# VH-VL binders against Integrator complex subunit 8-like protein: the designs that were tried, part 22

Target 1, 198 residues: Integrator complex subunit 8-like protein, of Dictyostelium discoideum (Social amoeba) (q54vk3)
Amino acid sequence: MNKIFGVKIDSQQKKRQQSNKNLTVFNNGRYLIYIGDIHFDRKFHREALRYYLLGCGLETAFYSDPVKTSVTNSKYLTFLSRRIFDCFYFLRAPMQAIVVSQFFGNLNQTCLVSFKIIQEEYYQLDTNYFQYIWELPLLEILLTTFTKQKDLKKIYLINQIISNPIINENNHPDIRKNFIKNTKHNFWKAISSNYLLQ
Short names: E, the ipSAE of ESMFold2; O, the ipSAE of OpenDDE; V2, 0.75 times the mean of E and O plus 0.25 times the DockQ between their complexes.

## First folded at step 6 (VH-VL)

Design g6 (from r3 with heavy chain F103W; framework fv_roledumab; at its last look DockQ between E and O 0.03; V2 from the best seeds 0.00; counts 0 for: pae E 12.1 > 2, placed apart)
Fold by ESMFold2, look of step 7:
Structure g6 (fold): chain C 198 residues (1-198), chain A 119 residues (1-119), chain B 107 residues (1-107)
Amino acid sequence: as target 1 above (198 residues)
Amino acid sequence: QVQLVESGGGVVQPGRSLRLSCTASGFTFSSYAMHWVRQAPAKGLEWVATISYDGSDKQYADSVKGRFTFSRDNSQDTLYLQLNSLRPEDTAVYYCARGGDYWEAFDIWGQGTMVTVSS
Amino acid sequence: AIRMTQSPSSFSASTGDRVTITCRASQGIYSYVAWYQQKSGKAPKFLIYDASTLQSGVPSRFSGSGSGTDFTLTINSLQSEDFATYYCQQYYEYPYTFGQGTRVEIT
């Protein structure tokens, strides 16, 4: 049955799975990520996203193991973040794409891609994902944009996040790094729940 | 005004080391990824290294990986590029460059410092 | 690494000419392309990012276009200050790479 992945597996993939009985997809998160790449190259962004999330989920015990989650962030999710960003962008999930841009490890790249999305899509940004923004320049772009549009609800939500003292660069660096780590963990757990349980 | 000033270039023998510096002014240095780009005489541009805004992520061109070390001191608004085991093919003008506010392309360049590696 | 191939490598032009420089990436890079101008003895000057967006202060006679693998810089009416070498650059992935340059010189 193919609905476990939330995508339909074509006949060629079924034949490959049959020939590789010793390497089942449920026992190999790395193989699922590879299948995600195949779908991504074919522009099947929903399928790619679901395979990426399932593969990384298996590597982390679905984000229940904090150590494995930290390793998977470094090993796979940073590498995949460009592709996962594209998946969200083409699936018309712009706020999720903005959150993922923070995984690029380079604030300039993060701001480049996200500024364009914010200016074009501000009216449909999902407020449930605002809590996962930790980069102050992104929060300032969001605040400036919503202030110009007089969107009082979104202004309030962004100000609530900015007022949190642990996000301030003046705090001890270890406190900020722990906040970012926990925020990453919670984001992947929320995204995996939302996109794997349809 | 926004400015980048490189220093530390010179003439050295192969196998020796040199340390380049780049001092930034006129912008919030700690918010920007920074880069080194080099240009051999009468040649094109070659990206050398990138460092993230907090120094936690560093990337190097294959030609310099293991020999060059990029660092930053955000308290002094200064970049450093340590050039070890220099080779004649490392001879170039070395530019430091800023990524833009919200993108990776190199919007502000220093005037460059010349490194010459010869016997 | 992604190879950026510019054409032509050089050519001569007169003021008022329309100049077209092309840049081809060895793989798809969406719109993550920048263009630079460099005059002899000087650092490169940033012109265009995101394939087509002009940097503030760049004259409107400059334009960029393209996506995927094929990109173009156009100077609509060449001015005397535009004689220089032009570079494209991809910033889609590391290692960042430049085209080999296109020298625009006076006939």
Scores: ipSAE 0.006, ipTM 0.508, lowest interface PAE 12.1, mean pLDDT 83
Fold by ESMFold2-Fast, scan of step 6:
Structure g6 (fold): chain C 198 residues (1-198), chain A 119 residues (1-119), chain B 107 residues (1-107)
Amino acid sequence: as target 1 above (198 residues)
Amino acid sequence: QVQLVESGGGVVQPGRSLRLSCTASGFTFSSYAMHWVRQAPAKGLEWVATISYDGSDKQYADSVKGRFTFSRDNSQDTLYLQLNSLRPEDTAVYYCARGGDYWEAFDIWGQGTMVTVSS
Amino acid sequence: AIRMTQSPSSFSASTGDRVTITCRASQGIYSYVAWYQQKSGKAPKFLIYDASTLQSGVPSRFSGSGSGTDFTLTINSLQSEDFATYYCQQYYEYPYTFGQGTRVEIT
């Protein structure tokens, strides 16, 4: 909605080119996070979200560059994930918030906040984001809730994810690690496209 | 009851190595981020390292980066801190701590284990 | 790194006193501040998170306030078990940093 980030028309290369033009003032991710915090404090959650995404996206070409993504500094995701979670929650995007909770680095926090959101915001859960859930305890919380609601479509969708051998079998650790890495990468690419580049 | 118990501290000479352990009980260890915090005899608290619940994300204080290695064994409910190339300034009580329910504040602490580095 | 500065470094007080400890961050950290109590020879005890939220089981005489750069811990009516050293900590970003501590001593 806010035209300041424009509509995504071409490749991430052109967006990087535009970002490079402003590099003198925006080359520090910490500065972008600071601007995000100012907007968040004023309850401008959509603007805050955009600056937080810029802060963690610059080094990875908004998660479109797999080589750069492999060396990104995880410290940005650790504290930004909670801020981004709050932004999605207040923007009434609960399923995106639930996905982001998986980045907290603390699964107990993930399950606690997600359980509350699932109970409170059941009808706002966008099924397009189910594909980005990889934590088995979270999938089980979703399945239990959908079963109680007799929501056959959502039960089916979650069971398709759980039935993935990579997720539900104790296979070689590297296989699961790579799958989760790709899932995280695809999620941030989708979010950057939907919230930053449109 | 929720409990963390550290072990492995001792007296070592500069340049040597030591491994600290922290055993958790009374909670689902594999679901929590864990931390190490140290305190030198005449000083305050200093954060050393943090590890995510699955071990995929590790953060270290600049003073120990490259020398200390943090790891966890979720099947044994145990945390490890490998201390390499120890220096006299690493002398401290080392505390194991659990990340809190909502933020990375330290809600449960162990009793601490003393590491003394002297010649 | 974010520097956390506490004031005062120490002070003496009597049971029943209202005491206030201040913590200042070198930059804005929102409300990402925790407070801890440490008694001599013991591990720290968690008191407050998110600047003002009391941990379950912590007596109501403890309260926290502040946002941005300036934070305070208040003990409304000091009890004998409250004589200890208090630490603030930011968890806004890595590296996590603590204040130097404030020692509350009996008069």
Scores: ipSAE 0.430, ipTM 0.746, lowest interface PAE 2.8, mean pLDDT 83
Fold by OpenDDE, look of step 7:
Structure g6 (fold): chain C 198 residues (1-198), chain A 119 residues (1-119), chain B 107 residues (1-107)
Amino acid sequence: as target 1 above (198 residues)
Amino acid sequence: QVQLVESGGGVVQPGRSLRLSCTASGFTFSSYAMHWVRQAPAKGLEWVATISYDGSDKQYADSVKGRFTFSRDNSQDTLYLQLNSLRPEDTAVYYCARGGDYWEAFDIWGQGTMVTVSS
Amino acid sequence: AIRMTQSPSSFSASTGDRVTITCRASQGIYSYVAWYQQKSGKAPKFLIYDASTLQSGVPSRFSGSGSGTDFTLTINSLQSEDFATYYCQQYYEYPYTFGQGTRVEIT
């Protein structure tokens, strides 16, 4: 199954719908994500997104408890991020997709797919989500694009983000890690508010 | 300290029944899914059964379906595995293991209890 | 059922060696793989979960990698206490299944 903009989603995800019949023991985030997969395969992207978000949110909330010994399955979420990306794209939310592309775990891939989206869909990018971009290369692509478009407002906004010292890659790794963590958290909160309550 | 202690193992003849118990301590038992895993002598590990935190969902290996019954008493922090219609191939060390509702791997294991089915 | 094919079944190694054990799933299981260590006459010990996350208290010389179908447990520098049997396990779907085990023996 070919995905948007050449984003290769693990083909194994497709098999889950048919094979994971007994994964019902736990009413947890993983189960919700499974339901999301079912909807996704049926091209019900909005429904899929909802369940994905619920699943991710539940997992995050659960593993954020310091009393818990378990940690978030980051790899699993990486796989899921690709489907969430597709959901946003099909739902005509390209900027959200761009934000999610940062979860792919491969900066080159992130930049490649986002570059294409930015080039083709720059006119409908929701600026409210610019703040959730932490990858400098993406910001540069955005800046270049809107500079060409002579969109002063967006240029200004992007420059404000770029000029934030926290974005500097030369920062201590722990500082960057915390920043990214917080940005991710804020993004999911924003998305949950916009998509789960509707 | 988090601990699981199995009991109830023994030697029985084929067709007989045995009841295993696993007592948990050191954690909120009712918050975790629990599992039974067995290991035949000089063999690998085999998943036997899983029970959800509240016992509302139970899963069994095909090899034991219809013969084994998994239950739990959260008020007593105890798991039970009722072994009916035992067969020689059921001979194994039976381990109880902890797995949270969001944690499907087995992070805590008991010491195991040996079940021997022989004529 | 998902088959977990573990390789090799056994091998000899020396202290200080880099050891690699592989596990292949018969189908894609994302990263829902755990690794266990079992010493003779003892219960399995939890080492790795989610394919690559090290359990608390486990030495850093242990690492896991992989996603989809191919998974690897690595011991960077084998210690004397590491000679044991190792098992991979999938918890992607029921029935949960284990690899057949890999016995790491002393040369």
Scores: ipSAE 0.000, ipTM 0.553, lowest interface PAE 10.6, mean pLDDT 85
ESMFold2 (binder alone), look of step 7: mean pLDDT 93; pTM 0.946

Design g7 (from r3 with light chain Y30R S31D; framework fv_roledumab; at its last look DockQ between E and O 0.03; V2 from the best seeds 0.00; counts 0 for: pae O 7.9 > 2, placed apart)
Fold by OpenDDE, look of step 7:
Structure g7 (fold): chain C 198 residues (1-198), chain A 119 residues (1-119), chain B 107 residues (1-107)
Amino acid sequence: as target 1 above (198 residues)
Amino acid sequence: QVQLVESGGGVVQPGRSLRLSCTASGFTFSSYAMHWVRQAPAKGLEWVATISYDGSDKQYADSVKGRFTFSRDNSQDTLYLQLNSLRPEDTAVYYCARGGDYFEAFDIWGQGTMVTVSS
Amino acid sequence: AIRMTQSPSSFSASTGDRVTITCRASQGIRDYVAWYQQKSGKAPKFLIYDASTLQSGVPSRFSGSGSGTDFTLTINSLQSEDFATYYCQQYYEYPYTFGQGTRVEIT
């Protein structure tokens, strides 16, 4: 289980933590992710994050067949997001973690862990990443928090995001899906630029 | 030599219980996730259960949830599958399998043990 | 659950033939596919993982391809020992699921 939020580590993640004697080396995204897991287990979160990002990037590129546009939320990806979440948290990047929490595939869990982070770390949330929030409940939590703190600047930013017609739940599902897809893509690009080049 | 050996199969009436065992040898048992897969007569393969290397995580097929219990004893290099409330549809050869590296497929299989549930 | 639709269910072939078996996933599963060979009365044998990676010790005449939803197992030149039932499997997410199997019989 995740020591930070009590989130269960999935079986896939646990399996990757296993020490196998017959280690097969792959030159692909999955191998990089495995290396990330090794670093993660050693509490080298920055290194872990880098390998996770590289691994995900390769996988995305590998499966970039235009016909396969569906980002499937597999348990693997969902739980990998939890590792990435932890990396950001330990790297003192709480807003990035909050963004990643949206990949958990469970809105209740997303809100729960993000609520905790927002309540504890609201003063160091990087506003540059507000734009990558698409879950309305999460935006509401942020808004409530910063309203309480009377932070007009952040309130304004959040309200601008909330008021974006594209986030409206009344939109056609395809519109929302595309928006989320693009937002995710932009987020990973931003993260890659910030963390892989360092 | 890497080997898995299943045991505990037999013929039982519906509602009864069996306990299957799988003994591992030739590798560090505690380092691998393990699985049960079954195959009904003249049918295909069906995943039954997965247990993590330390037993902290267990996954079950919906068809066996609440009836089957998967466990392992790493000190004895042994897997256990407790089969409760057996049904005729549980009739199958039960295989234990080892999880591979970098993937969650099954690289090593036992010979299987037959479980027959009949009135 | 992810459905793995395997085709054909069975077919006859001769030694030396090029054999292709297809497996289609009900959703995108990247390359999280394995192939197994099972001979009558025997346990499955691990052949391929990650859609295209050949397991150590498996003859090079076996190959796998595919990503996303469509996967194939190919035997370039069928040998006498290759007559068996083949299964695809996804391990992308639980529950793990297998194809229905393809029986390769002798003509």
Scores: ipSAE 0.014, ipTM 0.575, lowest interface PAE 7.9, mean pLDDT 85
Fold by ESMFold2-Fast, scan of step 6:
Structure g7 (fold): chain C 198 residues (1-198), chain A 119 residues (1-119), chain B 107 residues (1-107)
Amino acid sequence: as target 1 above (198 residues)
Amino acid sequence: QVQLVESGGGVVQPGRSLRLSCTASGFTFSSYAMHWVRQAPAKGLEWVATISYDGSDKQYADSVKGRFTFSRDNSQDTLYLQLNSLRPEDTAVYYCARGGDYFEAFDIWGQGTMVTVSS
Amino acid sequence: AIRMTQSPSSFSASTGDRVTITCRASQGIRDYVAWYQQKSGKAPKFLIYDASTLQSGVPSRFSGSGSGTDFTLTINSLQSEDFATYYCQQYYEYPYTFGQGTRVEIT
């Protein structure tokens, strides 16, 4: 092989390497999910959570997010919501788990898993996360439980959320949709701060 | 008591359109994700589309994307699948199915409605 | 897309037999697998979710196992009503995909 053939082979090899690099960048989210699943299976739930959150693009959303490219638009969030829920559940963060259950796309499923957690983990419910509940049936479950417990502070906090006209189903759908989008973004920003930066 | 009933199937020529409906009863329809699954004669199951409980998220199989449109009317407990630009390979029994109480398994299925696309 | 491959495609069995059907995913899907039974001319019937959890009302002779890429449906002591086609399905990510089916036929 002479110099001319050597240069041409190097050019083809560089193009192949660049193509492979672009492919791996494109598939980076799946690699992160895979690593998260390995950690989860080994009972390393905090490490699993970290990789799942990175798979959602939270680092990008947190540091350089224009409104349109928020974590709420992540193509991985639909697949990861149940994995992230499991992580919060095993990390004994039941209120965060309840918030994440709203991302399942099936409200009955959200209500069933949340009801069980509320019954089992009442005293571990972190009130700082109440602001991230937007589903009316879930708010009603919380209100009913707090009323039975005669927990005046929690009743007050949930009633503030329910009393927000934007949460009412009779409001214009686009107004409610945008409010929920902002609530979702703020939740993942808070989670990133508490779980990725520590 | 929990039931899904499909309708709207029929025999059509290639390039024509059909609208399938699925009426739900016996459960709180507005709380469940819903799905369409089809099965060609003597073949296996093929997922077609998924719609979230509030209609905000819709997912389609690549084979039908751009031709089929999924919608729901929670006030009428009814699901719709608009089939446009039908092709012979769309010939199948179309089932509507309910997303399960735990994760995304399909726990309740309708009886199906037959769509035949003949040249 | 995640490819789901079932084996065998079909086989003959007799009542009382122990039947094992395998389902393999082209990539890891944890335990996000459901199994369905379909009898001739009928809609599919939900049997199992999360790889191993039996749906309410499904006979205890049915069991599921597996995690990651390899999954198994077992029918202990096959009954006459169990002759059917069985499908696995992944719900790990969209698009949802089914195995090609395994037909259990009477000998």
Scores: ipSAE 0.380, ipTM 0.732, lowest interface PAE 3.6, mean pLDDT 83
Fold by ESMFold2, look of step 7:
Structure g7 (fold): chain C 198 residues (1-198), chain A 119 residues (1-119), chain B 107 residues (1-107)
Amino acid sequence: as target 1 above (198 residues)
Amino acid sequence: QVQLVESGGGVVQPGRSLRLSCTASGFTFSSYAMHWVRQAPAKGLEWVATISYDGSDKQYADSVKGRFTFSRDNSQDTLYLQLNSLRPEDTAVYYCARGGDYFEAFDIWGQGTMVTVSS
Amino acid sequence: AIRMTQSPSSFSASTGDRVTITCRASQGIRDYVAWYQQKSGKAPKFLIYDASTLQSGVPSRFSGSGSGTDFTLTINSLQSEDFATYYCQQYYEYPYTFGQGTRVEIT
């Protein structure tokens, strides 16, 4: 486990941050994302993920500010989504990867990459992340897969999500848009809690 | 036949507005991210804006941010680009483009519509 | 913004020639590179994504390679329909940017 993440800043680092009027490198979310890219290019997916989450966390007060979180989604997380997907995939977190695929902004790509993961990893999918799926085609892929495998518990969970009237594509578009926005925010909060505090 | 058709271009004076549209056919429009790319006369290509498949996320080039607004109507398979406060530097052919099956490359292009800002 | 620099700006070639166009990014962009072909007065045509993957229906004489900052587009045996301007494009981060173009002209 890397002690850089999930620990308090020590007194020496705090003094340096407070005394340096122009030191932007260590408190700049964009710089941390750049470091994440360096680790990603070297195949260090765990470190890349932690730098990405820390960088975006700093920009949003760790997702406690919904306005800053929406801005950070547009500015950073949308274009990082493919890299974060790869990080989860290589770290053997397939359900988190499926959730992140919904951030690609391209439903065909989302379904393509996630279908393959679902077919290969259906028995290991973490049900705690099912609540973050908002795309009906993904829910349908999950449901048909679990039905074929006769996984009654997972079938029940997916059906509970599908029965939510807000998920209905025929609902008013503004209600669905706000639901998706809130679901995105809650996902990043959960991921940051799980992967930065560990 | 997969097709994108732009319209709404024309000649306008600086400071005026235009509304461009792009009609899609031959594919499931609501599954794709869509983009606008422009090309000034005898110049290279410039990305202008991107909109996600459901319209929930929009991105703009710095040169147009705050002046242009991108939207989509998935019930009519149509894109709109509202061009406000036009400047002579906005003079270009405007293409709509479909995002590919991978993230953010442009696999289908329309024929383009010309916007001229002069005089 | 990530600058994409193409080289050369133009070259003259004959049918049957092997043509190589290079594109250099101002920072690492992994393989998030696309290539396009554009003939005068027409919309760009999509050729390659992820640096090296040919789009369906693109002739096999086209190939792409590279990762990080240096990318190439190669046309192994130039055909008469291949005389055009070619653009590289990064989609690693917003704003997405194109190279300035490389014009392949008939000798």
Scores: ipSAE 0.065, ipTM 0.651, lowest interface PAE 7.7, mean pLDDT 84
ESMFold2 (binder alone), look of step 7: mean pLDDT 93; pTM 0.949

Design g8 (from r3 with light chain Y94W; framework fv_roledumab)
Fold by ESMFold2-Fast, scan of step 6:
Parts: C-alpha cells; structure tokens; sequence
Structure g8 (fold): chain C 198 residues (1-198), chain A 119 residues (1-119), chain B 107 residues (1-107)
C-alpha cells in the first residue's frame, strides 16, 4: 500500500522540481521550510526533516520554552505535519511518523495512515515513542494489533498509557488539554535531540 | 449513508447576526476536520473557515475574521457558524463540508443554506 | 494567498467532445490540487485529488494532470451529465483558494 497521502511512494516519485518564480519568503522559518522542500524533492529525507524541524522551532523555541497552543495551531506545523510524516516514514521511523499523524487535525486520517503503517512496519515500531500517543482510537488500534500478535511487552506498555486517568474522558477538560500540550512538547524535544542535536 | 444538512439561513439586515448549523450523519463526526465554504449568487466558491476534529484549531478567511466564529459539538454531531456584523457582501449559499480521508480537500458537501443580507 | 486562475471562463461543447480546462497557481503547490463539478442549483461534487487521482465512483473519462503551477482537467468523451461548472482548489496551505470556475455549456 503506497497511496495514503504521506505514504505515497509512487506519487512522490512523480513529483519533480518545479520553477517557483513568485516564491516569497518573509522570515527565517519560511526560508528553512523552503530549503527543506528542496532536500525533500531530492530524496534527502534526513536533511529535509532537519530543516522542517528548524522552521517549526523558530516560532516556539522547542529547546527552552514549553510548547504553546500556538504551535499546535501554527500554519507551519499544520502545513509541515504531512511532510514531516513522510520524512519519518522514508527514514524507517514508523512510530515517529504515527506520533506526527496526530498533528494532522483530522483524526480519521491519523487512524487510516497509522493502521496501515502498524500492519506494514510492525517490527520497526520503536516502543520509546509509545508515550507520545494521546488519541484513544490510535491506542486501541495499537492494543488490538499487539493482542493479535501476542506481543506481551507491547500490550503492557500500551495498557500503561490507556490506564492513565488523564487519558480517560472522565477528567476535567483542562487537565487533558494540559497533558496533551506537555506530551507534544516532550515529543518535539526528543525529536530535536535525535535529529537536530545528534 | 453519509450526509450533511445545513440550516439557519435567512434574510437579515446589515449589521445583524445569524447562526448557521450543520448536522452530520452516517460517519464518525468527531474524527473529521470540517469546513465552511460559501458561494455568492452567480459567483464562485470561497473558503470561509476550517475547524479541526476536536475544535482546538480554527482557521478563518481574512474577509470574515473577527466577525464569524466556528464551533462544533461532537456529542450532537453538529457544526455551528456564528455570523456577526453581517454585510451585503456576505450574501451567499453557505455549505458545510467534510475534510477528506486521504487529502485536505472536501469530499462530502451539504446542500447549502442561503444567507441574504439586504435592507 | 495563493491565486488560482482557470482558463477559459466558459465554453460550448457537444456530447462526445474531448474538453480540457486549465488551472494555474500563483506559486508552486506540488500536486496539492483538487477538482470539483457543480451543476446548477446543486452542491459541488468531489472529482479529483492530488492533481491526478480520481475519487472512487468518478467515471474514468475524467482525468487530471499537472504539478507545480500548471494543472489540467480533461473529460475524454463528454456526456450529457457533464455540462456543469468546474472548479480547481489548492490545499497546499491556508487560506484554501479556488479558481473562479469554468462553465461547460451545451452547443
């Protein structure tokens, strides 16, 4: 299966470099995204990812400041979530890609692409990134798959996340909102450590 | 069957307010980004607003920023668009639309509700 | 905002004709283009996404092509139900923008 937007190997192969005569750049963040796109088109996915992350980070200072709600609502992050997803997919980092799919703003898309990747890349799922899944439908997809595979270690890890009272919808809405904000912050700190600082 | 049904349109005077609703059925409404698109009489399509599946992210066209507010009630499978400080140029058929499964384009549309702003 | 310009604004055609509608973006948008069909008095109908991928249930006589700034919608053998207004739309970034529309009229 290669036809779900970010997992479109064939469609990405068809995309060629195009002349952007009227491209406008207003600040460092947009310039970095532009450079990222150039690397992406050349199949330099790690370099593309680095520039995309730097472009996002200039708005929020991921290294020092807590992630603001504005990061989640940022045009940069919404625009880049699918490109960052593609970068992780091509770098054989499927669990990171699955985490990033939660930023799409469309949970149905999150579940569709994640379900396919979980089936396709089962043995490449890095359990260190399970802690960054906050969407219950996605956790249920993971749990169902691990149960079918009789993977006791992964079942245990996902159950620890699901059993967190904050993940359950009986909590005050503000508690869940703050938890998700902190989870997003911690994810981007982990990613920057692995891809920008390493 | 997947469907979207708009309501709340009508004829109002400039400066007045109106609230549009869109009721969804046949799919898991709480999992989809939703959109409002309008079309003035004999004119083309104009994107108005987008709301994420959980309501945490909202985007508006510059022409309506500060006047329109988009919200959703996932427990009722309903979208709301509050139209404030209406102008004659807001006269249009307003469509609600669903964000697609594999793309950011609009795969399911309602039949539309007419908003007429006139003296 | 990314401007989407369609050409022509309208034209007349007969059943069986091959018709082509063009859409130009004011900047590069890769393949992030959708096409819609709208019949008089009706809501738009989704036809194509990712510039060239047909939505399930759309007749094979419809096809899309293009990348970057120039895109086309082609109907290989026009049927009576195809007389409508067609719109392109970019979903590369916000705000989402549509072309002004191309009306295909019967001769």
Amino acid sequence: as target 1 above (198 residues)
Amino acid sequence: QVQLVESGGGVVQPGRSLRLSCTASGFTFSSYAMHWVRQAPAKGLEWVATISYDGSDKQYADSVKGRFTFSRDNSQDTLYLQLNSLRPEDTAVYYCARGGDYFEAFDIWGQGTMVTVSS
Amino acid sequence: AIRMTQSPSSFSASTGDRVTITCRASQGIYSYVAWYQQKSGKAPKFLIYDASTLQSGVPSRFSGSGSGTDFTLTINSLQSEDFATYYCQQYYEWPYTFGQGTRVEIT
Scores: ipSAE 0.531, ipTM 0.793, lowest interface PAE 2.3, mean pLDDT 83

Design k12 (from p14 with heavy chain D100L D107E E109D G111Y; framework fv_ponezumab)
Fold by ESMFold2-Fast, scan of step 6:
Structure k12 (fold): chain C 198 residues (1-198), chain A 125 residues (1-125), chain B 112 residues (1-112)
Amino acid sequence: as target 1 above (198 residues)
Amino acid sequence: QVQLVQSGAEVKKPGASVKVSCKASGYTFTSYYIHWVRQAPGQGLEWMGRINPSGGSTKYAPRLQDRVTMTRDTSTSTVYMELSSLRSEDTAVYYCARELYGSGWYELDYYMDVWGQGTTVTVSS
Amino acid sequence: DVVMTQSPLSLPVTLGQPASISCKSSQSLVYSDGNTYLNWFQQRPGQSPRRLIYKVSNRDSGVPDRFSGSGSGTDFTLKISRVEAEDVGVYYCMQGTHWPYTFGQGTRLEIK
């Protein structure tokens, strides 16, 4: 069987399906995501990222609007998170990619992905994004790696995050949920400011 | 059909350089790392390094860092491994192998799942 | 670097009998995420290596059920429940937990 030909046909079918869906529903957020997909397929990752961020912001108010977030299909949000993750990784923004991996809805996948990125792109991890990590297993992976590298500055920064009692599982559930919600919102606001500037 | 096809055998003199190619087909070239692994006659496997074809970032084995260079050409879906200052100890079969990354990273089980056929490099006389 | 040590180096077996290969690492291959990145490869004479097992015990697609992997920490085993003629070759363990990636020295399986 010709796997190249099969993949090519499937790719064309997916593009047609996406176009058809956008023709059915007239909505600015959906169209921005469609445009992002076109750029992503062409390997224009920075442009794709900008359109994905604009579309995400309109659909979810950067994950801060509970009504918009609850209405949006969770599988579609996971797909967007994966596309945004790929954009950051291809743009040599590995720390931003690691942060986005927390949105996958599977902590094991988050840890496996982060482990690989940390091994391959250690010296390109932007510490300004450490503040947007909230998953304890991911923080432990970072701490273990920095300890082995004897990177005292990064060890200090990660320990500051781990020491936050709000991340502690023994706190009231609502406190942790609100903290994560605010961290998500602040991350997307920071990313939007950094990547949507002309 | 997913394939990695390598260039033909090379015979080099000590001190020369050799450049081995690995042409990918049947998959999205920029979604997979390419690793290089060598095997001296009658000996085991030795990891040399890897390249990310999307951006060209590389990671080399420390003992080879000063002699190995990995590059790629996205227009031809080809990865190159160049080894300089050749010694008789560099006589080996050189393999390329792929590892999934990018949008496939969630499935992180594709460590060296597809290999090239190997390129014999002989350093003699 | 993490040293991977295999034993035995040479494994003569009778057809239909079981075979077992040991792989020991100089450091724990368990990462903070609880996963162990240990793989097993088979290399038949004149062929490229083929991955048999990933993450200690997970069998690759197309690999017969008679192959199994087990172990934890620093001590790992590859077992073949009934050796067949096509199993002749060299078997390598490989770790992906610590950079740089390292292979064991290989175990040659031969039919007596």
Scores: ipSAE 0.005, ipTM 0.449, lowest interface PAE 10.3, mean pLDDT 79

